# Designs tried in a protein design chat: VHH binders against q9p7j3. Part 232

Target 1, 174 residues: q9p7j3
Amino acid sequence: MILPLFPETQVHVFVYENVSNCAAIHEQLISQNPIYDYAFLDAATILYKKQVYSAIIRALEDRRDEQMKTKTIHSEVILSLSPKTEISSAFRQFSMTKKSKNIVVVKIDSKLTEEEEFERLDKLVEGNRVEFSDEELQKLIDFKVLKKNYKLDPSTLENPLASILSSIALRGYS
Key: E = the ipSAE of ESMFold2; O = the ipSAE of OpenDDE; V2 = 0.75 times the mean of E and O plus 0.25 times the DockQ between their complexes.

## First folded at step 18 (VHH)

Design ha20 (framework vhh_5c3l_4; at its last look DockQ between E and O 0.66; V2 from the best seeds 0.00; counts 0 for: pae E 7.1 > 2)
Fold by ESMFold2, look of step 18:
Structure ha20 (fold): chain B 174 residues (1-174), chain A 120 residues (1-120)
Amino acid sequence: as target 1 above (174 residues)
Amino acid sequence: QVQLQESGGGLVQPGGSLRLSCAASGFTFEDHAMSWVRQAPGKGLEVVSDIAWSGGRTYYADSVKGRFTISRDNAKNTLYLQMNSLKPEDTAVYYCARHSKYGIHDRDLRGPGTQVTVSS
């Protein structure tokens, strides 16, 4: 897909449930295998499509403005999900781990169509692809994790979207 | 051998200054964001400051903002922390830490630390 503010940047987002090989993927990420150059997110931390889009936009804005904290745009997406600017805590909280069961996978600067990127990714991920939609994300979220990651209070728990998006957009501006 | 080694700690009076250094070896320093982390006696770890791989973007804990400055010299593989207006609560072991390019934190490198003591 094409984000209106970034028309030359092709982005794809995929969601997998019941992933059996997160430990193997994690090892490839540690080894910095370029075939695995994606943002691998734990779906337990993602409730909304807009949450992912906002992190992508923030990462792209920081790249455009030469404000990136991390070396790659994919690692910057992971950082951008966090309300804090601390790099290690962002990855601990949002990145896929060896124990993850469901994942959201983001590819930025893709040179491939969505179908072509899916075929490549499907060889790497042993799991069941589901639609990138709020309906599917809602089935995979862990609300305790979401509340902790974004410090949501009772007044925002019924509709946390605005609080989450604000946290992503305004990170570091206070 | 992949190593981080801190130096520059010591004893200083309240209001004084210290400059910490961290020498990196055995890996490509400029590929990684870096942090200073501290541990006060009997307390947990606190992230003091982060710096981007290029040195452009930084983060500071509220407790040190305006007093501490993180910097890096990628040509010398060295991370720095300039600490001004030191307070007794800044007393801690200070560690430098490497962040991975992909953010796999449980595999990040950390040095053995340098003691900073601020006492009246």
Scores: ipSAE 0.020, ipTM 0.462, lowest interface PAE 7.1, mean pLDDT 87
Fold by OpenDDE, look of step 18:
Structure ha20 (fold): chain B 174 residues (1-174), chain A 120 residues (1-120)
Amino acid sequence: as target 1 above (174 residues)
Amino acid sequence: QVQLQESGGGLVQPGGSLRLSCAASGFTFEDHAMSWVRQAPGKGLEVVSDIAWSGGRTYYADSVKGRFTISRDNAKNTLYLQMNSLKPEDTAVYYCARHSKYGIHDRDLRGPGTQVTVSS
C-alpha cells in the first residue's frame, strides 16, 4: 500500500484474530528482537481503517519533520493513535498486550510485497488473518475501550470516526 | 542487564528545588523515550513527565507544568528531572522509567526510586 502523501513509503497492514501467542510476541518486542519491528496494535482499540491510516500518516509526518517522540516509526504509529501526548498512556491504551487475542499489525518501510510480508509475519503470529476492513475491525472492537481511549460521549458516538480522527490529527495542538 | 538508578532525592522545604538523575545502563539509552513517574503515599503511580528519545518533545503532567523540567544526556546515559517550586503534594518516590523501543507497554522497567519529601 502506498499513501498518497508518502509515495516512497510502502505500508502494509494486517489483521489477525484468535492469536494464541501474543504473550510470546510481547516478550520478543520487549527483548527488542528486530524481526518483530512492526507496530502491534490491540484490535480491541481499532474501529476504522482510517483510524490506522491516520495514525500512520501522523507518524510519518513526525518522521518527516524530525519530531518523532519515539525511536521507531512503528512505536510512533502507536503513539499517534492516542489523543494524548503522554507515551505511557498511548502504549498502554493501544499496544498489543500479552492477553490480546486480536491484533492489527502495521509495517512501514517494507521492501516486500504484501504477500511476501505476510509470509514473514505469518511465521511470527499464530492466528487467523482476516481482511483489513471496517467490517472486520468492527467485529473485533471493544467499544468500552474505544470510548475510554478517545473519551467518546453520546454526542460523538453518532460519528466516532470524526472524533477519533480529530483526536489523532490535533494531538498536541489543543 | 538493564538497569536504572535514580538519585538526587531528599528533604526540602516548600518552594525549594531538587534535581533528580537517573543513570541508565545495560541498553542503548538513545533508543528509548524515558519518563519520570512518582508514587505518593496512598496513591497510585503517576506519570510526571516523559521525553523523546532525542530529548526533543516532552510531556508534563498538569500538576508539574512550569515547575519541572525533564531532560536527558544521551552521551552520558542519564535522565534528569529539575524540580523547582516544590510543594508538599510533590512528596513521593520518584522513578525513572524506560519506554519500549517498539511501543509495547513496559511500565515495569523502573529503577528502585528516590524519595522526595517536601515539608516545612
Scores: ipSAE 0.905, ipTM 0.942, lowest interface PAE 0.4, mean pLDDT 95
ESMFold2 (binder alone), look of step 18: mean pLDDT 88; pTM 0.889

Design ha21 (framework vhh_5c3l_4; at its last look DockQ between E and O 0.80; V2 from the best seeds 0.00; counts 0 for: pae E 2.4 > 2)
Fold by ESMFold2, look of step 18:
Structure ha21 (fold): chain B 174 residues (1-174), chain A 120 residues (1-120)
Amino acid sequence: as target 1 above (174 residues)
Amino acid sequence: QVQLQESGGGLVQPGGSLRLSCAASGFTFDDNAMSWVRQAPGKGLEVVSDIAWSGGRTYYADSVKGRFTISRDNAKNTLYLQMNSLKPEDTAVYYCARHSKYGIHDRDLRGPGTQVTVSS
């Protein structure tokens, strides 16, 4: 898809459930294999499409303004999900781990159609693709993790979107 | 053959200063954000400071703000931690850590560490 403020930037987002090879993918990301240049997120941390899009927009704004803290746009998306400025904590809290079972995968600056990018990614990920939708994300979220990552109180957990988006937007002022 | 090697630790009086260095080899150093982490006796790992790949963005734990300064020299593949106004609570093994440029945590590379002891 194309974000209105970044019309030359093609973005694809995929969701996989029941992924069996997260440990292998993790090893490739640690070894910095360029074939794996995507943002691999733990789906247990993602409740809304807008959560992901807001992090993508923040990362793209930082790239445009030459304010990126990390080397790749994909790692910048991971940082941008965090309400905190700490790089290491953002990666710990939002990235796929060896123990992850469900993942959200983001590709920015794709030169491929969604179907072509999926065919490439499907060779790397051993799992079942599901729709990138709030309905599917809600099935995969861990609300205990969400509450901890964004410091939500119990009443906010029923409609946490505004709190989460505010945390992403205000990072660095808290 | 990724290697990180810390140095510069030692015994120092409260109020003193130390400068830690971390020599990096086997990878393109300026591709990676770096951290100093420490482990005090009987405690878990604490992130002391982070630094962006370019050196322009930093983070400090509240316990060290205003006293410690992280920096990097990408031409020399070296990470630094200047530690001023040291307190006994700063006694720990200090490690430098590399973060993958693709944003993965779990088990990233750390060096063997250098001991800092602050005691009267």
Scores: ipSAE 0.412, ipTM 0.743, lowest interface PAE 2.4, mean pLDDT 88
Fold by OpenDDE, look of step 18:
Structure ha21 (fold): chain B 174 residues (1-174), chain A 120 residues (1-120)
Amino acid sequence: as target 1 above (174 residues)
Amino acid sequence: QVQLQESGGGLVQPGGSLRLSCAASGFTFDDNAMSWVRQAPGKGLEVVSDIAWSGGRTYYADSVKGRFTISRDNAKNTLYLQMNSLKPEDTAVYYCARHSKYGIHDRDLRGPGTQVTVSS
C-alpha cells in the first residue's frame, strides 16, 4: 500500500499465526542476515492497524528528517512503537522473540507487489498468513502485555487506541 | 565472532570522573546502535545510555543526565562513556551492548564488563 504522506514509499504488512520457526528467524536477525530486512513484531503486542501505521509514519518521518536512531527503517519502526526512548526497551517490548507464535511483519520500500512480497517472505516464515485487520489482530493480542507496554489503566481502557497513539506520538516529550 | 570489550573502570572518589571505552569487533560497528548498561550489587541490569548508529541521537537515564556523556568513534569501532560528578550510587559493573540493526532484542550481547567503584 501507499501512505498518503509518503507516496513514493510502498509499504506491506503481513500477519502470520502459528509460526513454527521464530527461533530460527531470530537467529538470522541477530546475525544481521540482509535477506531478513523486515520489521518482525510480536503480534501479542499489536492491537490496531493504526498502531502499526503510526509507527511506520513516525519512522518515515525520522528518516526524512535524518533523525533515525537505528540503522534501518524497519528497526526504526519497532522503536517507533514504543512510548520509551531507549532502544533496548523498545526492542524488548515489541520485537519478535524466539518464543513468539504470532508475528506482524512490515516491509518498507518494497519494489514488489503485495503478492510478490508475500511469496518472498513465505520462504522465510513458516506459518499461516491471516488478514491484516483489527479483527485478526484482536485475536492475537496479549492484553496484559499491551497494558504493560503502554501503561494502560482503567481510565484509558475505554479508548486504548487513543492512548496508544498518544504514547507513540509523544515519545520523548515530557 | 562478535566481541565487545570494556575498559576504563576503577576506583574513584565522589565527585570524580572516569571515561569508559568499549572496543567492538566482529561486526560492522556503524550498523548498530550501542548502549551502556550497568549492574549494581544486588540490583538488576539498568540501561545507562544509548546512542544511535550515527551518534546523532542519544538517551540517558534520569539518574545520569547532565553527568554522563555517551559518544562513539565509528572509524575506531569504539564506544565511550564520559562519567563526571560520580556518586556512590554509580558503583556497578558497566557493560557495553550492541543492538540489532533489525530491531531484535538480544540481552546477551555484551562484553565482560568493567568495574566502577565510587567511594570516599
Scores: ipSAE 0.791, ipTM 0.909, lowest interface PAE 0.5, mean pLDDT 95
ESMFold2 (binder alone), look of step 18: mean pLDDT 85; pTM 0.865

Design ha22 (framework vhh_5c3l_4; at its last look DockQ between E and O 0.91; V2 from the best seeds 0.84)
Fold by OpenDDE, look of step 18:
Structure ha22 (fold): chain B 174 residues (1-174), chain A 120 residues (1-120)
Amino acid sequence: as target 1 above (174 residues)
Amino acid sequence: QVQLQESGGGLVQPGGSLRLSCAASGFTFDDHAMSWVRQAPGKGLEVVSDIAWSGGRTWYADSVKGRFTISRDNAKNTLYLQMNSLKPEDTAVYYCARHSKYGIHDKDLRGPGTQVTVSS
């Protein structure tokens, strides 16, 4: 897909459920295997497509402005999901863990079609691909985790999307 | 082999200053954002500060804002923490920690630590 404000940057997002090899993927990421140069997110922390897009846009803006806090665009996406600017907190709260079962995978700057990228990624992830939609994400979300990550309270639960997007957009201004 | 080694700790009076250093080896230093974390007696690990891979952006815990300054020299593979106006509650073992290049949480990647004691 192409984002309106970043027409030169191709983005792909995939959702996997019942992933059996997250621990193995985690080890490859720690060892910095370039084949695994994606943003691997814990699906338990993602409720909306717009949440992911907002983080992607924020990361791309940081790159454009040469203000990336992390080295790669994909790690910056993970950071951008957080309402906090602290790196460890962002990674701890939003990145895939060894114990994750469901994940959202983001690829930035892809030179491949979505189908081609899927074929490539499918060799790395042992799980079932599902549609990248609010409906599917809603099935995978852990609301306890979501509430904790974005400090949602009963007054903000009526419209969690607005609260989440505000947190992402206003990071660093609290 | 990835290695981090902290130094510069010691005993200092309240209001004093210390400068910590962390020597990194066994990896590409400027591929990683870095943090200082500390552990006080009887308490858990607390992130004190972090710094971007390039040194351009920084973050500080509220407890140390205005007193501590994190910096790095990528040419020397070294991370620094300038600590001014030290308080007794700053007493802790201070660790240098490396963040994952690809954004995976790895809390185990830190040095052996250096002791900082603030006491009159």
Scores: ipSAE 0.900, ipTM 0.940, lowest interface PAE 0.4, mean pLDDT 95
Fold by ESMFold2, look of step 18:
Order: C-alpha cells, then structure tokens, then sequence
Structure ha22 (fold): chain B 174 residues (1-174), chain A 120 residues (1-120)
C-alpha cells in the first residue's frame, strides 16, 4: 500500500484472528529479534482502517520532522494511536499482549510485495488471517476499550471516527 | 546482563531538591525511550516522566509538571531526574524504566528503585 503523502514508503497491514502464540511473539519482541520488527497491535483497540492509516501518517510525519520519540517507526505507530504522547500508556493501551487473541500487524518500509510479506509473517503468527477491512475490524473491537482509550463522550458518539482521527492528527500539537 | 541502577534518593525537607541518577548497562541505551516511575506507600505505580531515545522530547505527569526535569546523557548511559519543590506526596520509591524498542509494554525492564522521603 502507498500513502499519497509518502509515495516512496511501502506499507502493509494484516489482521489475524484467533492467534494462539501471542506469548511467544511477545517474548521475541522483548528479545529484540529483528525478524519481528512489525507493529503488533491488539485488534480489540482498532475499529477503523482509517484509525491505523492516521497513526501511520503521524508516525511518518514525526520521522520526516526528526521528532520520533521511539527508536523504530513501528513503535512510533503504536505511540501515534494514542491521543497523548506518554509512551507507557500508549504501549499498554494499544500493543499486543501475551493474552491478546486478535491482532493487527503493520509493516512500514517493506521491500516485499503484499504476498511476500504475508508469507513471511505467516511463519511468525499462528492464527487465521482475515481481510484488513472495517467489516472484519468491527467483529474484533472491544467498544468499552475504544471508548476509554479515546474518551468518547455522548456529544461525539454519533461520529466517533471523526473524534478518533482528530485525536490522532492533533497529538503533539496541543 | 541488562541492568538499571538508580541512586540519589534520600530524606529531604518539603521544598527541597534532589537529583536521581540511573546507570544503564548491558544494552544499547540510545535505542530506548526511558521513564521514571514511582510507587508511593500503599499505592500502585505512577509514571512520572518519560523522555525520547534522543533526549529531545519529554512528557511529565500533571502532579510533577514544572517541578521535575527528566534528562539523559547517552554518552554516559545515564538517565536523570531533577526534583525541585518537593512535597510530602512525592514520597515514594522511584524506579528507572526502559521502554521496549519494538513497542510492547514490559514493566520488568526497570531497576530496583531508590527511596525518596519528603518529611518534617
């Protein structure tokens, strides 16, 4: 996938449900195994494709402007999902955990086709790949978690997408 | 071996100042954003401040904003917390914590802590 503002940057996003080995993946990420250099997100926190795209754009903008808080672009995507810049909260709220069941996986700066990246990632993740689509994401979301993470109130509940995207787009500028 | 070692804690009067240091070893220090967390008596962990891998960007909890300053010296593999205008409610064990390079949450990547007591 190619983002218009970053045409030289190839991005792939995958969704897995019923993942049985999140604890093993988590261990590899703690060990800093570079084969696992992806953003592993808990799908319970992601309702929209645009939520993920907006976080990717924010992370790429911070990289362009030399304002990244974290060392890798993938960890910066995780940070960028949060409405605030506090790192521990962002990782706690959005990252895959040992107990996660469904995940969204982001690869930025891929030098592989989508099919080739799928093949590589499929060796790492023991789960069922599903389409990265709003239809599949809404089956995996936890609305209580979404509401808490973005502090959605009654005045914004009719169009939560706009509130969520605004929170991501404006973080670091407030 | 991966190690974080805090120092500089102690007893201080309200209104006083204290500087905490955290020496890091066994890993590439500037690959990691860092934070200070504290645990007051009978309470859970509170993130006090964090700092980018480069030292360029910071964040502070509202309870310490304007009084505490986080900094790092990547050449010396050391993280610092300058604490000014200390209050009794700042009494806690203070921990230095390393954030995951790849963005997972892992509370076990912290030092043994240093006691700060603000009392009179």
Amino acid sequence: as target 1 above (174 residues)
Amino acid sequence: QVQLQESGGGLVQPGGSLRLSCAASGFTFDDHAMSWVRQAPGKGLEVVSDIAWSGGRTWYADSVKGRFTISRDNAKNTLYLQMNSLKPEDTAVYYCARHSKYGIHDKDLRGPGTQVTVSS
Scores: ipSAE 0.741, ipTM 0.882, lowest interface PAE 0.9, mean pLDDT 91
ESMFold2 (binder alone), look of step 18: mean pLDDT 88; pTM 0.899

Design ha3 (framework vhh_5c3l_4; at its last look DockQ between E and O 0.02; V2 from the best seeds 0.00; counts 0 for: pae O 8.6 > 2, placed apart)
Fold by ESMFold2, look of step 18:
Structure ha3 (fold): chain B 174 residues (1-174), chain A 120 residues (1-120)
Amino acid sequence: as target 1 above (174 residues)
Amino acid sequence: QVQLQESGGGLVQPGGSLRLSCAASGFTFDDHAMSWVRQAPGKGLEVVSDIGWSGGRTWYADSVKGRFTISRDNAKNTLYLQMNSLKPEDTAVYYCAKHSKYGIHDRDLRGPGTQVTVSS
């Protein structure tokens, strides 16, 4: 897809459920294999499409302004999901782990169509693609994890979208 | 083999200053954000500060903000922590840590650490 403020930047987002090889993907990412240069997110941490888009937009704004904290745009997306700019907690809380079962995968600066990028990614991920939609994300979320990651109290947990998006947008000002 | 070697610790009076260094080798230093973490006696690890790959973006724990300054010299593959206005609560072993290039969490890579002791 094309974000209005970044018209030359093609972005694809994929969701996989029942992934059997997260440990192998994790090894490749630790080994810095460039074929795996995507943002691999644990779907247990993602409730809304807008959560992902807001992090992508924030990462792209930081790149535009030459303010990226991490080396790659994909790692910057992971950082941008966090309410803090503290790197260790952001990666620990939002990245795919070896124990993850469902993942959200982001590719920024793709030169491929969505279907072509999917064909590449499908060679790397052993799981079932589902639609990137709030409906599918809600089936994969862990609300205990969401509450912890965004410090949500019971009153905000009923409709946490505004609180989460505010945390992403105000990151670094607080 | 990734190697991180901390130095610059010692015994200092309250209100004093120390500068810690971390020499890095075995990886491309400026591909990685870096942190200082500390472990006080009998306590867990606390992330004190971090710094982005280029050195421009930083973060500090509230307990040290305004007193500590993280920096890096990518030409020398070295991370620094300037520690001013030291308090007894800053007594700990200080470690440097490397973050992954692609944003995956692994166990932080740490060296042997350097002891900082703040006492009268």
Scores: ipSAE 0.770, ipTM 0.903, lowest interface PAE 0.8, mean pLDDT 91
Fold by OpenDDE, look of step 18:
Structure ha3 (fold): chain B 174 residues (1-174), chain A 120 residues (1-120)
Amino acid sequence: as target 1 above (174 residues)
Amino acid sequence: QVQLQESGGGLVQPGGSLRLSCAASGFTFDDHAMSWVRQAPGKGLEVVSDIGWSGGRTWYADSVKGRFTISRDNAKNTLYLQMNSLKPEDTAVYYCAKHSKYGIHDRDLRGPGTQVTVSS
């Protein structure tokens, strides 16, 4: 996928359910294994495609402007999902954990096609790939976690997408 | 081509009200968060208010909270700023600014602006 504002940057997003080896993946991430150069998100925290896209765009903008707060573009995506500026908080809120069951995986700066990237990633993730869609994400979401992460209340729950996107976009403003 | 056109500015007395409008075209309006920004004489560009793509969430600068209201009509591709209890320090050129898709700030895409002058 190519984003209009970043035509030179190829992005791929994958969703896996019933992942059995999240703990193993997590260890590889901690050890900074370059083969695992992805953003691994807990699917329980993701409700919309636009949420993920918004975070990706924010991260890319930060990179463009040389304002990344994290070491890698993928970590910046994780940070960008959060309404908070603190890296530790963002990772606690949105990053895949050892106990995660369902994950969203983001690849930025891919030189491969989506299918090629999938084949590569499929060797790392032991789970079932599902479509990256709002419908599928809605099946995996934990609304309690979502509400907590974005401080959603009954009024904003009527339109959680708007609230989420605003939170991402306005991070640091208030 | 993205086009933004602000209107509704003018001269008002302190305590007065104005309603700014921004006509948007050349892009899918409801895919983008929008902002009002302003530039006062001798000052830099200041974000006044932001609104999400659907209007579900808004943000205001502390200086305008309780006085300004941002809104949008996606069916009309129009952004609004209701300004009440205007103060001299609100004097500025006001711009409508388009965010990147999905609400990321892109302040470089703005209209020519409309002058708001608050003076007794």
Scores: ipSAE 0.009, ipTM 0.237, lowest interface PAE 8.6, mean pLDDT 91
ESMFold2 (binder alone), look of step 18: mean pLDDT 87; pTM 0.891

Design ha4 (framework vhh_5c3l_4; at its last look DockQ between E and O 0.95; V2 from the best seeds 0.85)
Fold by OpenDDE, look of step 18:
Structure ha4 (fold): chain B 174 residues (1-174), chain A 120 residues (1-120)
Amino acid sequence: as target 1 above (174 residues)
Amino acid sequence: QVQLQESGGGLVQPGGSLRLSCAASGFTFDDHAMSWVRQAPGKGLEVVSDIAWSGGRPYYADSVKGRFTISRDNAKNTLYLQMNSLKPEDTAVYYCARHTKYGIHDRDLRGPGTQVTVSS
């Protein structure tokens, strides 16, 4: 996948449900295994494709502008999902946990096709790949978590996408 | 072995200043964003400030904005916290914390902490 504003950057996004080895993946990430250099997101926190894209774009913009807060583009994507600038909060709220069952995995700067990248990732993730779509994401979302993460209220729940994207886009500008 | 060691804490009067340091070793320092967290008596851990891997884009808790300054020297593997205009409510154990490189929250490494006491 190519983003219009970043045509030289290949991006792949994968969604897995019923993942059985999140704890193992978590340990590899903690150990800084470079094979696991992806953004591993808890699917319970993701409602829209555009939410993910927005975070990716934000991270890429930060990289472009040499303003990355975290070292890796993937960690920056995780940070970029958050309306808060605090790193711990962002990671806590959006990163895959040991107890996660469903995850969204983002790969940036891939040299591989989507299929090739999937084959690599499939060796790391023990779960079922599903389509990266709003429909599938909606099945995996925890609305309580979503509401908490983005401080959604009844008025913003009418159009949560707008609120989410605004939060992501304006992080650090309020 | 990954290690963090805080120093510079102590007893100061209200309005006083302290400069905390955190010596990092056993890992690539500039691969990690860093933070200062504190725990006051009877309270939970509070993030005081964090800083980007390169030394920019600092975050500050509202309670310390304008008074505290986080910085780092990657050449020296050292994190700093300049604390000015200290208040009694700043009394706490202050910890240096390393954020994970790949964005996982579970195991932010912290040092043993340094005691900061603000009292008249």
Scores: ipSAE 0.906, ipTM 0.947, lowest interface PAE 0.5, mean pLDDT 95
Fold by ESMFold2, look of step 18:
Structure ha4 (fold): chain B 174 residues (1-174), chain A 120 residues (1-120)
Amino acid sequence: as target 1 above (174 residues)
Amino acid sequence: QVQLQESGGGLVQPGGSLRLSCAASGFTFDDHAMSWVRQAPGKGLEVVSDIAWSGGRPYYADSVKGRFTISRDNAKNTLYLQMNSLKPEDTAVYYCARHTKYGIHDRDLRGPGTQVTVSS
């Protein structure tokens, strides 16, 4: 897909449920295997497509402005999901863990079609691909995790989108 | 082998200054953002500061903001923490920590630590 503000940057987002090999993927990421150069997010932390798009846009803006804190655009997406700039909390709170069961996977600067990128990714992830949609994401979210990550009050849990997007947009000033 | 080695700790009086160093080896240092974390007696780990792979965009915990300065020298593979106006509450073991390149959390990537004791 093409984001309006970054028309030359191709982005693909995939969602997998019931992933059986997150521990193996985690080890490959620790080992810096470049085949695994994607952002691997725990789906329990992602409620909306716009949450992911906002983090991608924020990471791309930081790259454009030469302000990336982390070395890869994919790790910068993980950082950008956090309302804070502290790296360790962002990685701990949003990235896939060895215990994750459902994941969201982001590829930025893809030179492949969505289906070509899926064919590569499907060799790495042992799970069931589902649609990247608010409907599917809402089945995978853990609201206790979401509430903690974004400090949501009971009143915002009924309509959390604006609060979450504001947290991402205000990162660095909160 | 990946190694992080802190140095520069010691006993210092309240109001004094100390400079910590962390020598890194066995990996490409400037591929990684870095942090200083500390553990006070009987407490958990606190992230004191972090810094971008390139040496910019520092984060500081509120407890140290304005008193501590993180920096790095990528040519020397070294991370620094300048600690000024030290308080007894800063007494802790200070650890140098590496963040993964691809954004996965790895809890075991820190040095053995250096003790800082602020006492009269």
Scores: ipSAE 0.762, ipTM 0.896, lowest interface PAE 0.9, mean pLDDT 91
ESMFold2 (binder alone), look of step 18: mean pLDDT 86; pTM 0.872
ESMFold2, look of step 19: ipSAE 0.741; ipTM 0.889
ESMFold2 (binder alone), look of step 19: mean pLDDT 85; pTM 0.868
OpenDDE, look of step 19: ipSAE 0.895; ipTM 0.939

